# VH-VL binders against q3adg3, part 7

Target 1, 154 residues: q3adg3
Amino acid sequence: MFILRLFSPAFGEIEADESQIFSFPEGLPGFSHLKKFLLIRHRDNSPFFFLIAIDEPEIYFILIEPSRLLADYHVELSCEQQGLLHLSEETPVLSLNIVRIPPEAKEMIINLKAPVVFNLQEKIARQIILDADYPVRYPIPLSKVKEKADAGTK

## First folded at step 5 (VH-VL; framework fv_sonavibart)

Design a28
Fold by ESMFold2-Fast, scan of step 5:
Order: structure tokens, then C-alpha cells, then sequence
Structure a28 (fold): chain C 154 residues (1-154), chain A 126 residues (1-126), chain B 103 residues (1-103)
């Protein structure tokens, strides 16, 4: 076990174990230079996660677990995409989507087209653009998100 | 409203350095949500991305493999512009050169060039 | 490197026609696919981003569709101002272009 300590302007001093560290072989679009991220769940049973760049902790993303909000949303990966993520039928996988909250926001915008898929066993992750025709801008009222978050699990 | 205005020479001799600038209005060259690109177009190679510069906590540059050894893209925050320097030019570098913005939007990087400069025709000839 | 192949390389059409342009990538989409219009002497103009999202200010007769390796740009009823060359783009790689000419 290796313990990571870093300072985030948004979150202060963070101490995390290495199981929360994921390698992004190609980084994220627009952030190809950032290859290592820390994944933190906002709190137990929250649908929210924070993805913090280890080398530049001022850069972070807010992610949501979409299956807890949207019953009809399914992440289906092609054989090539499964290969890039080293996935087999037995591999534990977490799929999350990046969200944006604009100024004066009454809505959160979820990118449903491009989930971030985490291989929990090998600690690698990638943002995958799905073959399915999901929107890159899917608005959800913040009030609905808070209601679902407070309900715990789906 | 964002606009990009290009300036630079139209004729360059072989072995010289090509220098172009792109002035930005309506946005900041250090904007977190933008990257600033150079793209060229020629009949033989079509549209060809050359590289980009962008600011997060520091400046980053990405360059196409075909030009990586000869190219430098530099931002200038005081003038709100960015430049292209291409060394040791050959007639193969004859093209229309464009600057362009791509944007980070909706929690993701689109890789879409939404604003373009007017273009500069560059001829490399003796 | 992603290979981008557009078809057809050129087509002739009349005002009011439905025009379809196809872009095939060499691998499953790993970056957003975007469509551009270029008129002679002008810079390319973004029409569609992320395969199907219409850029602000672009007429609704333009639409994009597709997934995986096959993508399509459709113009439902061609107008005189639509005679131009169209390009697809993914991962900073551009297709070779499709010229839409007046018949």
C-alpha cells in the first residue's frame, strides 16, 4: 500500500490510498499530458465522484454515476474498446459521466455520449465515446439530482 | 463574439523560417476552456493539423509528428495572441495557414474548431 | 493514426435535393467526429460536432448521424448557398473532402 498526499485548491489536503489512483493512458481529451488521477467518492452512497489530476491538483472533474439517475442509460463497449481497457467478463468496472454546472445554474449538464470507464482491477481508465447516439449535453434539474443523491442507492 | 486575425508574410524562401501570428479578440489566449491551433491546407495534403498551445496551470504545446522537429507555437498573454514559427521551410510547406480555436464544453473536450482565422497564403519558392 | 475516408469525393446536385455524405474511420470512435463546410477562398465553418450536435446558427436542414466507424452528414433540402466542400474531422485528422457541385 502506498499513501498519496496532495494539496487541492478545491479540496484542501487529501490523503488517499493507491487503490484510488487510476492511470489514464491517453489522459482526457484536452488534458493529454495528465496521466494519473485520484478518484474520490463525494460521500458514502453519493452518486458524485471527484476526479483530481495528481500532477496538477487544481484540475479536477465532477463525475456522476448515471445508473442511479437514469434507468434507461446503458454503457455498451465494442470489442476494441474493451481491449483498450483490458476488460474481461469478470473484470469489475465502474462507469461514470463528467458533469458541468454552468454559471447561474438550475441544471447540471451530463455528457452521456462519453463516459469515463474504470477498470477497478488494473486501475486504468479511459473516456470512451460510445457507439450509441447519446447526447453530449443532457440537462438534469439540480433539484432532481439532490433528491436522487439523498435517496442513496438506486 | 470571438474573432481571430492573422498576420505574416506571403512569400518565404527555402531554408528560411516562416513566422505567423494570430490575434485574439473576445476571448483570452490563457482561457481555461480553449486551445489555440494552427492548421494548414494544400492541394496535395488537404487539411493538416500542425499543433496547439493551451493554458491550465502552465502552458502546454502539442505538435503533429510531421512537423514536430521544426515547429514552435508560442502564446503571448500581453498581446492576447499566439504565433507559429516553422523552421527550414521547403516548397512542401506551401499552403494556406489557418489559426483556429477548439473548446472545452459540457464537461468534455470537443476537439471541434469553432472559430477560424481568415487564412494566410504562404508560398515557399526561390 | 486514425484514417478518415469520405465518400463520394464529389457529387452534383440540384436545389431541393437530399444530399448524403459519408465518413468512415479506421477504428471505433475514440474522439468526437465533426463536420465542416468550406467555400472557395474561405476558412472552414463548423456545422456539426460530436457526430450529431448542430452548431449554433447552422440551419436545421443539416444533420449528422452515425456511430462506431460510419458517420453521415445529411442536407435534407439543398439550398444555393450549400454548394461547397464538406470535411469530416476526428482526433485532429481531416477527411479528404466531398465537393458538392451544382448540377
Amino acid sequence: as target 1 above (154 residues)
Amino acid sequence: QVQLQQSGPGLVKPSQTLSLTCAISGDSVSSYSAAWNWIRQSPSRGLEWLGRTYYRSKWYNDYAESVKSRITINPDTSKNQFSLQLNSVTPEDTAVYYCARDIYESGDWLGAFDIWGQGTMVTVSS
Amino acid sequence: DIQMTQSPSSLSASVGDRVTITCRTSQSISSYLNWYQQKPGKAPKLLIYAASSLQSGVPSRFSGSGSGTDFTLTISSLQPEDFATYYCQQSYTFGQGTKVEIK
Scores: ipSAE 0.015, ipTM 0.596, lowest interface PAE 6.1, mean pLDDT 84

Design a29
Fold by ESMFold2-Fast, scan of step 5:
Structure a29 (fold): chain C 154 residues (1-154), chain A 126 residues (1-126), chain B 103 residues (1-103)
Amino acid sequence: as target 1 above (154 residues)
Amino acid sequence: QVQLQQSGPGLVKPSQTLSLTCAISGDSVSSYSAAWNWIRQSPSRGLEWLGRTYYRSKWYNDYAESVKSRITINPDTSKNQFSLQLNSVTPEDTAVYYCARDIYESGDWYDAFDIWGQGTMVTVSS
Amino acid sequence: DIQMTQSPSSLSASVGDRVTITCRTSQSISSYLNWYQQKPGKAPKLLIYAASSLQSGVPSRFSGSGSGTDFTLTISSLQPEDFATYYCQQSYTFGQGTKVEIK
């Protein structure tokens, strides 16, 4: 196990091993040149994750685990989409959604239409546009997010 | 750098299919960070978004509810263009039709249309 | 659908004037509002996105502000080339437009 050290302007010095690095074969929209990202959970049992570009650590995304906040949200992938992610019935999968928190905002905006799906075994991830009619901009009050995050932590 | 050039007929008879094409230069129609839109403008309805197409490992389309049953937007990667087909047109479809690009960045859509075609005046008349 | 109302529908102004145009939405949209300028016979031109971000190449006399349901476009010192119709837009819905006419 090798320890990677990365300096992020937003997060300071970060230490991680290779198990937290994911390959994005097509990058992310707007960042097609970035193919490797570090995935970090904010705190134990937090619904929040940070996705940090290895080659340009000033670039990062905030992701949320939607099932922790939205019981009716289900990510169902087509057979073709499962193939792109090398998924089988036995593959452990993590699905997260990118969030935007505007300055001075009272709400967090979640992109429910386009989750980022992680193959935890092969360390490959992709942003997938779902066939389901989910909104690209789904607002949640920040107070409700804090309440649910605190309850999940105990 | 990126330019959109429109072509298509200016006069269409009621009940026929309207077909317009938007040719892209300076970018690829399969560009991962862009979506390609059709928007029309009439005195009675103002500016009205009709739909878009975009590529993310496969092609996706979104259509406005008002036209969803009559509209098809198709990309053509070999010609680097995308087209609009609107079936069963009526005089209410008379408008200036624009193609436009919006940019998808960092998992979020601002739906900001930063580059537009020149527009095509379409008259639906018998 | 989220409804948008622009005010005024039209206004008359002189070169050098400060012009303000407002857009109100029926539901909160955070900061996802864009502003466009359209001159006769031309396609709309993006001026401001995400409520307050100035599009590259747009003069600094244009500014946007607001969040939630109330938004404003301001032209700090109107120039001859600014006589045009202005539209707000969020998601796939456009406002009805505000025509800025010479006095």
Scores: ipSAE 0.020, ipTM 0.643, lowest interface PAE 5.2, mean pLDDT 85

Design a3
Fold by ESMFold2-Fast, scan of step 5:
Structure a3 (fold): chain C 154 residues (1-154), chain A 126 residues (1-126), chain B 103 residues (1-103)
Amino acid sequence: as target 1 above (154 residues)
Amino acid sequence: QVQLQQSGPGLVKPSQTLSLTCAISGDSVSSYSAAWNWIRQSPSRGLEWLGRTYYRSKWYNDYAESVKSRITINPDTSKNQFSLQLNSVTPEDTAVYYCARDIYESLDWYGAFDIWGQGTMVTVSS
Amino acid sequence: DIQMTQSPSSLSASVGDRVTITCRTSQSISSYLNWYQQKPGKAPKLLIYAASSLQSGVPSRFSGSGSGTDFTLTISSLQPEDFATYYCQQSYTFGQGTKVEIK
């Protein structure tokens, strides 16, 4: 059991255990040099997560669980993509999408084309480009996001 | 309204150093959401990416394997520009050289070159 | 490393024609493919990024599709200003180009 302590300019002092640390074999686009990230949920039952680079904690991403907001969104991985993530039928997986919330914005922009898929057992994650014709920049009003969050379910 | 303007000599002798500069307006060379690239084009090789420099908490650069031993790309924050130095040039380095911006936003980075300089024809001959 | 093959290498077309250009990569990569237009004496111009996203200011007759290793650029109704060379690009590697010429 290892407890990691790091300082994030955005989040202050963070304590995390080994189970929250994920290896990104190829990093993320534009951040190929960053191979280890800390995944934390914003709060209990929140659709939001933060992904913080261990080696450069000033770099972080905001992710959402898209099924909580978009009932028709489904992540289907090819056999090759499942292999890259070491997924088997019984592997627990988490699929999240990176969002951008610009300052002063009325909308959150979600990347539905390229989810970040986490193998919760092997602690490996990758951004996967889906074959489905989902948009890279999908806007959703912040008022709609708040409405769904306040509902507390799906 | 981002604009890239190139400057530098168009004639270089074999074995000398090719030196070009790309001045940026409408964006910062240290912009977190951008990378700054050099790309060349010749009839024989087509479009060929040479390398890039970018700021993400510190400066990074990436270089194409074919030129890695001869190339340096340097940002200059005070002048808001970046430069290319290519050492020990040969006639095979004759090409039109372009600087270009690669946009990166965490949601939609895909290595797309959205803004290009005007190009500089560089001839390597004695 | 990554090889990009465009087909055809050249084509002749008439104004109003539907033009399709294909780009095949030697391997499936995590980055999407981009398309550029280049006219003689000019720098390339970005048309499509992330396989299917239309760059701001580009006419809607241009569209991109595809995933994995196979990608397509389509011009639904060719205009006189569309006679140019088109390039695909992925992971800092460019295709060899497709020249669209007057028939």
Scores: ipSAE 0.015, ipTM 0.603, lowest interface PAE 7.0, mean pLDDT 84

Design a30
Fold by ESMFold2-Fast, scan of step 5:
Structure a30 (fold): chain C 154 residues (1-154), chain A 126 residues (1-126), chain B 103 residues (1-103)
Amino acid sequence: as target 1 above (154 residues)
Amino acid sequence: QVQLQQSGPGLVKPSQTLSLTCAISGDSVSSYSAAWNWIRQSPSRGLEWLGRTYYRSKWYNDYAESVKSRITINPDTSKNQFSLQLNSVTPEDTAVYYCARDIYESGDWYSAFDIWGQGTMVTVSS
Amino acid sequence: DIQMTQSPSSLSASVGDRVTITCRTSQSISSYLNWYQQKPGKAPKLLIYAASSLQSGVPSRFSGSGSGTDFTLTISSLQPEDFATYYCQQSYTFGQGTKVEIK
């Protein structure tokens, strides 16, 4: 088994299976030169993930599983978008949304318009701009995020 | 507040090198949250992005394919500015040249030019 | 390359009019669509980013909407200072511009 060892200024020494690296053909907005990212779940059953650039580990994104916070949020992909991600009806898919947590803020900002969709079988991911009319900057109270994170552990 | 101030010659002869400079105030040219762009505007081609420079672990440059063989964009951290060099100019390079900031930040999605320089009219003629 | 087509290329309007400008893109999967205003002799000014987000300091009469390949900039009640050329932009590619002129 190949084990990737990475030093992240934010997370320190990281050991991960290289099979958990995802290719981003277009990178991410502002980071088109970064094509490979490591996806790490914060902890078992956490709604939070970290997406860390392999070639520049100081660059990372915080992602959340939106279904844990927003019951009515659905990611519907066009045929073109499904093709770009090599998706079929039976392909295991993970859809996460990038969040920003400003210092001193009472709210977390989530991008509902452009989820990051992961093909778990082929290890390809893309940020997809949805046709649905979702907001780019959707605020969620941090108290609600804490409540959901504590669910099942208290 | 962030401001961009341009300087450079307005007249350049065909086959010479065009050199323009953009001085930055209120932000650092090596800021992780920014990329620094050159964009030109002409009646025939409209608004045309030429390239950018930005600092992360190292300096990166991206250039438009149409000018890639002739263009260099260089940061100068000591003067807090960045420059454009365009080699072997032709009359088709006649345009108003702008420098502009594009924002990048972890978790954010930026591809918008939020701060622009005043512009420099460049005429390429004998 | 992503191609951007704005319609109309120009329009004539009066103060108080509702103005609508459309931008069509050849591809929807890449950078968000942004809108700029440019007055004669000035640099472009960012109005709307990420299709519908109003830039700080921009009047609320400006709004953006759309998804996929079809996007719209709306000025709900045109003011004298709004006579200008408007540009859409996606993936470092700009539309050809729409000139809003006095009727």
Scores: ipSAE 0.081, ipTM 0.676, lowest interface PAE 5.9, mean pLDDT 84

Design a31
Fold by ESMFold2-Fast, scan of step 5:
Structure a31 (fold): chain C 154 residues (1-154), chain A 126 residues (1-126), chain B 103 residues (1-103)
Amino acid sequence: as target 1 above (154 residues)
Amino acid sequence: QVQLQQSGPGLVKPSQTLSLTCAISGDSVSSYSAAWNWIRQSPSRGLEWLGRTYYRSKWYNDYAESVKSRITINPDTSKNQFSLQLNSVTPEDTAVYYCARDIYESGDWYNAFDIWGQGTMVTVSS
Amino acid sequence: DIQMTQSPSSLSASVGDRVTITCRTSQSISSYLNWYQQKPGKAPKLLIYAASSLQSGVPSRFSGSGSGTDFTLTISSLQPEDFATYYCQQSYTFGQGTKVEIK
């Protein structure tokens, strides 16, 4: 009964559970006025997610689950960053990274320096700048992304 | 290459409106990869961000709290430029005014000003 | 709301010197920190973005490091054209500047 219905120019009519709505206390850089986003997975077992602004559905981001593509990538949050996200030992957390896929591109660009971390229990999320020295523009061949995604479903 | 060229008056009387324009070449004012900013610099306040405009299906504006009630930043797609209007100026608005581009989109979250206009010295006096 | 303090406010150095400028934020930041160079009468020029990424066209002697509340800009071997004022910036707040002067 808690079903959200909205229209996205990019995705058409969307029906989603209100539990998929996340509060972004600071918004996102460039979009500080947007405080609520809908998180949807592209399809079952896909590494891709879409983050759609509730108040402005024409604004959306493509996110990827990086651990499925990069074995050496680990999101380690400081105590201060865990506090900002209300994280405890038992809190379920999801960490995703924003990606850019230019038209006709052979590569996807991932921001590994600043993951978006979701507190799945309290429904708050933030883009966190990691202390680790990860690149903000990390290119991955799209062929490798497809290969890893296909292997993950087997 | 992208260039920003500023124009506008250097002398404004107190209580009047300051109006400056920034013309863009090498990029579009409605580019999804850019936000267009106004920043000023004075000896007393240093570098101070005033606001920005950018296009995402519609135009968005963000303004610094210190000027929010007096400031308007307007894009003009036909002339590929954007302007600053600052109402009810006082001597405290005396500064060098710069327009600048920052890039933010889908992983390009820098809030970094990579291209700047040449600057316009604005003096507010009677 | 977040305050940024640069140290030192000014320094004197000779060509060939290693120069270090620090920027301390009043709170751990959830935003990128950037560094700019400004010469008299000119607009600021972006040197480093996202704490450690070198802007295209900037000499490799410039580097940035740091995280949380403490950030550093380093010039490994100062050149004559590097005498300028340097600013850090986070979100839309700028530091007060560090003037690098000839000894």
Scores: ipSAE 0.014, ipTM 0.614, lowest interface PAE 6.7, mean pLDDT 84

Design a32
Fold by ESMFold2-Fast, scan of step 5:
Structure a32 (fold): chain C 154 residues (1-154), chain A 126 residues (1-126), chain B 103 residues (1-103)
Amino acid sequence: as target 1 above (154 residues)
Amino acid sequence: QVQLQQSGPGLVKPSQTLSLTCAISGDSVSSYSAAWNWIRQSPSRGLEWLGRTYYRSKWYNDYAESVKSRITINPDTSKNQFSLQLNSVTPEDTAVYYCARDIYESGDWYPAFDIWGQGTMVTVSS
Amino acid sequence: DIQMTQSPSSLSASVGDRVTITCRTSQSISSYLNWYQQKPGKAPKLLIYAASSLQSGVPSRFSGSGSGTDFTLTISSLQPEDFATYYCQQSYTFGQGTKVEIK
């Protein structure tokens, strides 16, 4: 019922449903003062999402749905981590990973060690550092990302 | 590889301004994937973070509460460096000062200082 | 603010020893804890980030573990170059350091 209006230098004028707003109780490392973010899918069927800080819309993160690129990537949370996110077996969950695309990039860098896990029911999210030894900087060629995104009929 | 090199005076009188510079090679001071920090170390206070500057569509600064009223951290894109200015210094500001990088892939999500300058010993005495 | 306490403040060890250093936080921080090595006259060097991730170029004998309030840095077989002071760090706060001295 409420529509949130904000201006992002990267995305222009944004109007979004408040249901897309997530609380980050601890913020994000390096951005602990930012507690509320807007989650937007880049476009229908895109593996990409944008996470935009509501109080400082100049600050945003690009996230990817890793299962679209890496079939063997699995997010397994400890009991303590599940508790921090108020997760139960019935809770709808979305897990995304932050990506970096450096200037003049031929590769996209995915943080596989620390997914951002969203509790879709309670609208709470946290970046969780996994116990598994996934890399923080996992490079994927942008050409491979484009091929995976363009393929969509199997 | 990325390297940080510090320069600045080692002796400052009480009430004056401390000025230090950190030159960056192998990365850009306006790199979206980095934040640029000043950290000091003294026997009495140990390692103490002072503040950072970073570029994310515009420049931002964050400062530690203990120095917020006296500190300015400024980037200089033309020289690819950033500086620390600490006003009204007292003997308690005597420390080794380090500049350090906090990277977006491993720093912004969890502040981790992966590259450090060599350090500058600063003595504040009359 | 979250306080960091390291134990022990110093220890003596011999080459080949297994060394364990602990860091306790005043409140739960998930796993956003880093470990640094500092030698006299040098800047700190990042060893472990995100509690358990080994920094590129750091020998595999270094490992980190823990979550919540209790964190551990382990050196599985101490080498001569490992005699140094070690610091934990969370957010913008550092522990007081643990000095690893030759026995």
Scores: ipSAE 0.016, ipTM 0.623, lowest interface PAE 6.5, mean pLDDT 84

Design a33
Fold by ESMFold2-Fast, scan of step 5:
Structure a33 (fold): chain C 154 residues (1-154), chain A 126 residues (1-126), chain B 103 residues (1-103)
Amino acid sequence: as target 1 above (154 residues)
Amino acid sequence: QVQLQQSGPGLVKPSQTLSLTCAISGDSVSSYSAAWNWIRQSPSRGLEWLGRTYYRSKWYNDYAESVKSRITINPDTSKNQFSLQLNSVTPEDTAVYYCARGIYESGDWYGAFDIWGQGTMVTVSS
Amino acid sequence: DIQMTQSPSSLSASVGDRVTITCRTSQSISSYLNWYQQKPGKAPKLLIYAASSLQSGVPSRFSGSGSGTDFTLTISSLQPEDFATYYCQQSYTFGQGTKVEIK
């Protein structure tokens, strides 16, 4: 067990184990200099995650598990993209999408075109631009988000 | 709605500093959904990104490797503008210089440049 | 670091023609690819962002497609006002441009 301790202006003192750290070989768009991120789930069974840059903890992203809200959303990767993520048929993967919630907004905006795909075994992740014609700005009512988050998927 | 207005000198002598300013209206220079860029264009090199400044809890700057040692891009929140300073210019720096907004809202990462200034022709000669 | 090559460097086409411009990147990358139109003496104007999303106010005859290393911009029915140079852009790099001339 190794414990990482860091201070985030948004979240205060954070303690996490190294298994929650992911390497981003290309960083994230707009933040190519940031190669290591901490992934934290907001609450048990929450569809929300926080992705916090280890080297600059003031930088963080809010991510959502889209399958919990959008049944028709499917992340299908090309063979090249699977190779970049070291994915095999048995590799456990997590796919999340970055969201933005403007102040006083009634809607959350989800980037469905470019999910962040996590290889849970090798602890590497990449933002992948999908071949499918998904929108980069997909609004969803916050009331629908709250309803589905509280319903649970078991 | 959103507009960028450029100002600065069109003629600079070799070894001097080029200074250009880009004034922003309809958006904030400290907007979390934007990055503020300088891009130049010349017949020999085409369109060339020089660098950007952006606010995400604090100010950040990114610069192209080719100009990194000579370039500074600074925001000014009180005047809602950002500037370019390029030191020790040579004739190779002769180009049309544009300021541009890169959008980083929910998918326009690495900046789609959606709003451009009018451009400033800069000639480096004695 | 990443290099982008546009093909062709120039073309001439008749009104009503379907025009395709290709952009190839030296590496498969996960950043967005965008397309711009530039008319003489003007700043570039964004046409397509994130490979396939049409910018507000841009005519529907423009479309983008592709992923990985190969991307295309298509003009389904060329109009006289489409005379311009077209550029692809990804991350910090622009293609060299494709000049479209209408006969």
Scores: ipSAE 0.021, ipTM 0.649, lowest interface PAE 7.2, mean pLDDT 84

Design a34
Fold by ESMFold2-Fast, scan of step 5:
Structure a34 (fold): chain C 154 residues (1-154), chain A 126 residues (1-126), chain B 103 residues (1-103)
Amino acid sequence: as target 1 above (154 residues)
Amino acid sequence: QVQLQQSGPGLVKPSQTLSLTCAISGDSVSSYSAAWNWIRQSPSRGLEWLGRTYYRSKWYNDYAESVKSRITINPDTSKNQFSLQLNSVTPEDTAVYYCARDIYDSGDWYGAFDIWGQGTMVTVSS
Amino acid sequence: DIQMTQSPSSLSASVGDRVTITCRTSQSISSYLNWYQQKPGKAPKLLIYAASSLQSGVPSRFSGSGSGTDFTLTISSLQPEDFATYYCQQSYTFGQGTKVEIK
């Protein structure tokens, strides 16, 4: 039972299980020196996740599970990309996309071209630029996000 | 509208230090959404990225391996500008030097240079 | 040490022509490919970012496509103002350029 305690300027005191810690061998774009991130879900039934840099907790990203909003979105990885993530056919995988929510905006912007793919078994993750021609700036109304989140609750 | 304005010498002697400045208007040098780059262009080597500086929780610098031992890129928040210093110049450093901004929007870095300075022709000659 | 190779190095074309420029990278990496236009005496101008996203203010006759190691810039109907040199760029490495000249 090891509990990581972290102070985040955005979220305050955070207590997390070490199982929520992921290694990013290349970091993230603009943050190549940040190799360890904490992944936490916003709320139990929320499509949103926060990815917080352990070594610099001021740095965090908002991620969404795109399958909950976009039925026609598929993350297909090349053999080379699967190798980088140590993936086999049996490996449990989580694929999330980074979102930007500008102040005062009625839309959030999803990067569909470059999902963050998590190997849940080996606790490694990478942002992968897909071969498919998905947009890097895909706007979706916040009202649609709320509708989909609410529809998932029972 | 974001604009980059360059200043610096046009002629530098071999072994001296080249110093160029890029003044930013319409954006902040410490903007979380931007990285600030130096790129040069010569007939022999084409377009060549030299390095960048950017602010997140602290200042970061990345430099091209070819110049890493001679280059320093420094931001100046009080003047809203950033500079290039290149030590021990040789005639091979003769080029047009540009400053440029990367696109970044909190969750991704496209590595795309969307705003460029006007360019400064630098000749290294005795 | 990513190498970027553009094909062709130069081409001659007429107004109204479809122009295609290809960029090949030495390896497939997790990095975006971007396209620029440069006119004599001017700084390069961003046309396409992330392989296929059109930069704001750029005419729709410009398009980008491709993935992995092979990428293409297409000008569907060349205009007089399109005679310029075009560059691809990935991971802070630029191609050697393709000069589009009047036939």
Scores: ipSAE 0.202, ipTM 0.730, lowest interface PAE 4.5, mean pLDDT 85

Design a35
Fold by ESMFold2-Fast, scan of step 5:
Structure a35 (fold): chain C 154 residues (1-154), chain A 127 residues (1-127), chain B 103 residues (1-103)
Amino acid sequence: as target 1 above (154 residues)
Amino acid sequence: QVQLQQSGPGLVKPSQTLSLTCAISGDSVSSYSAAWNWIRQSPSRGLEWLGRTYYRSKWYNDYAESVKSRITINPDTSKNQFSLQLNSVTPEDTAVYYCARDIYESYGDWYGAFDIWGQGTMVTVSS
Amino acid sequence: DIQMTQSPSSLSASVGDRVTITCRTSQSISSYLNWYQQKPGKAPKLLIYAASSLQSGVPSRFSGSGSGTDFTLTISSLQPEDFATYYCQQSYTFGQGTKVEIK
C-alpha cells in the first residue's frame, strides 16, 4: 500500500492510499489535461464522494451514488461503452453522478445523463453519456436528500 | 446577460506579437464556474481552439499543443477582461479570432460548450 | 487526439425540408458533443449541448441525437434563417463544418 499526501484548498490536508487514484484517459470535458484523480467517500455510508485532481488539487468534483436517492435510476452501458472501460460482467464497477450544490442552494442538481463510471479493478474511469433519455440537470431539494440519506437505501 | 467585446489590431507583420483583448460584462473574469477561451477560424484550418484561462483559488491556463510555445492568455481582474498574446506570428496565423465563455464548475455544471462568444477580430499577418 | 468528421461537407435544401447532419468521432467518446450554427460574418451560436439538450432560445425544430461515435443534428422543417454552416464540437476539437445552402 502507498500513502499519498495532498493539500487541497477546499479540503485541507488529505492522506489517501494510492490505490484510490483513478486514470481518466480523456480527463473530463474542460479538464482534458487532468488524467489522474483521487476518489474519496465523504464519510462511511455517505452517498457523497469527492473526486480531486492529483496534479491540481484546487480542482475537484462532488459525486453522488444515485441509487441511494433515485430508486428508478439505472446505468446501462452499451457493449461499446463497456469496452472503453474494460468491463466484464464480473468486474467490480462504481457508477457516480456529478452534482452541483450552489452556495445558497435549496436544491442539488444531478447530471443523470452522464455518469462517471469507475472500473475498480483496473483503476480507470470515464464519464459516459448514456443512451437513455435522462436529464443533464435534475434538481432534488436538499431537504429530500437529507431525508433519504437518514432513512438509508432502497 | 453576459457579453464579450473584443479589441485589437487587424494587421500584424510576420515575427511580431499579436495582442487581443476580450472585455467581459455581466459576469466576472474570476467567476469560479467559468473558463475564458480563445478560438480562431481560418479557411485552411477551420475552427481551432487555442487556449483558456480560469480561476479556482488561483489562475490556471490550458493551451493547444500547436501554439503552446508561442501563446499566453492573461486575465485582468481589475478591468474584468482577458487577453491573448501570440508571439512570432506567421501568415498561417491569419484568421478571425474569437473569445468565448465555457462553463466549468468544480462540481456539476460542465458541458464543454461555448455558450457566449465575442464578435470576432479579423487578423491579417502580412508584410 | 480525437478526430471529428462531419457529413456531408455541404448540402442543398429547400424551405420545409427535413435536414440531417452527422458528426463521427474517430473513437468512442464519453464526453459531451455540442452543435453550433454560424452565419456569414458572425460568431458561432450554440444550438445543442450534451448531444441532445436544446440551448435556451433555440427553436424546437432543432434536435440532436446519438452516442458513441455517431451523432446527428436534425432540422425538422428548414426555415429561411437556417441557411448557415453547422459545426459539431467535443472537448477542444471542432468538426470541419457542414454548409446548408439554398437549392
Scores: ipSAE 0.014, ipTM 0.617, lowest interface PAE 6.5, mean pLDDT 84

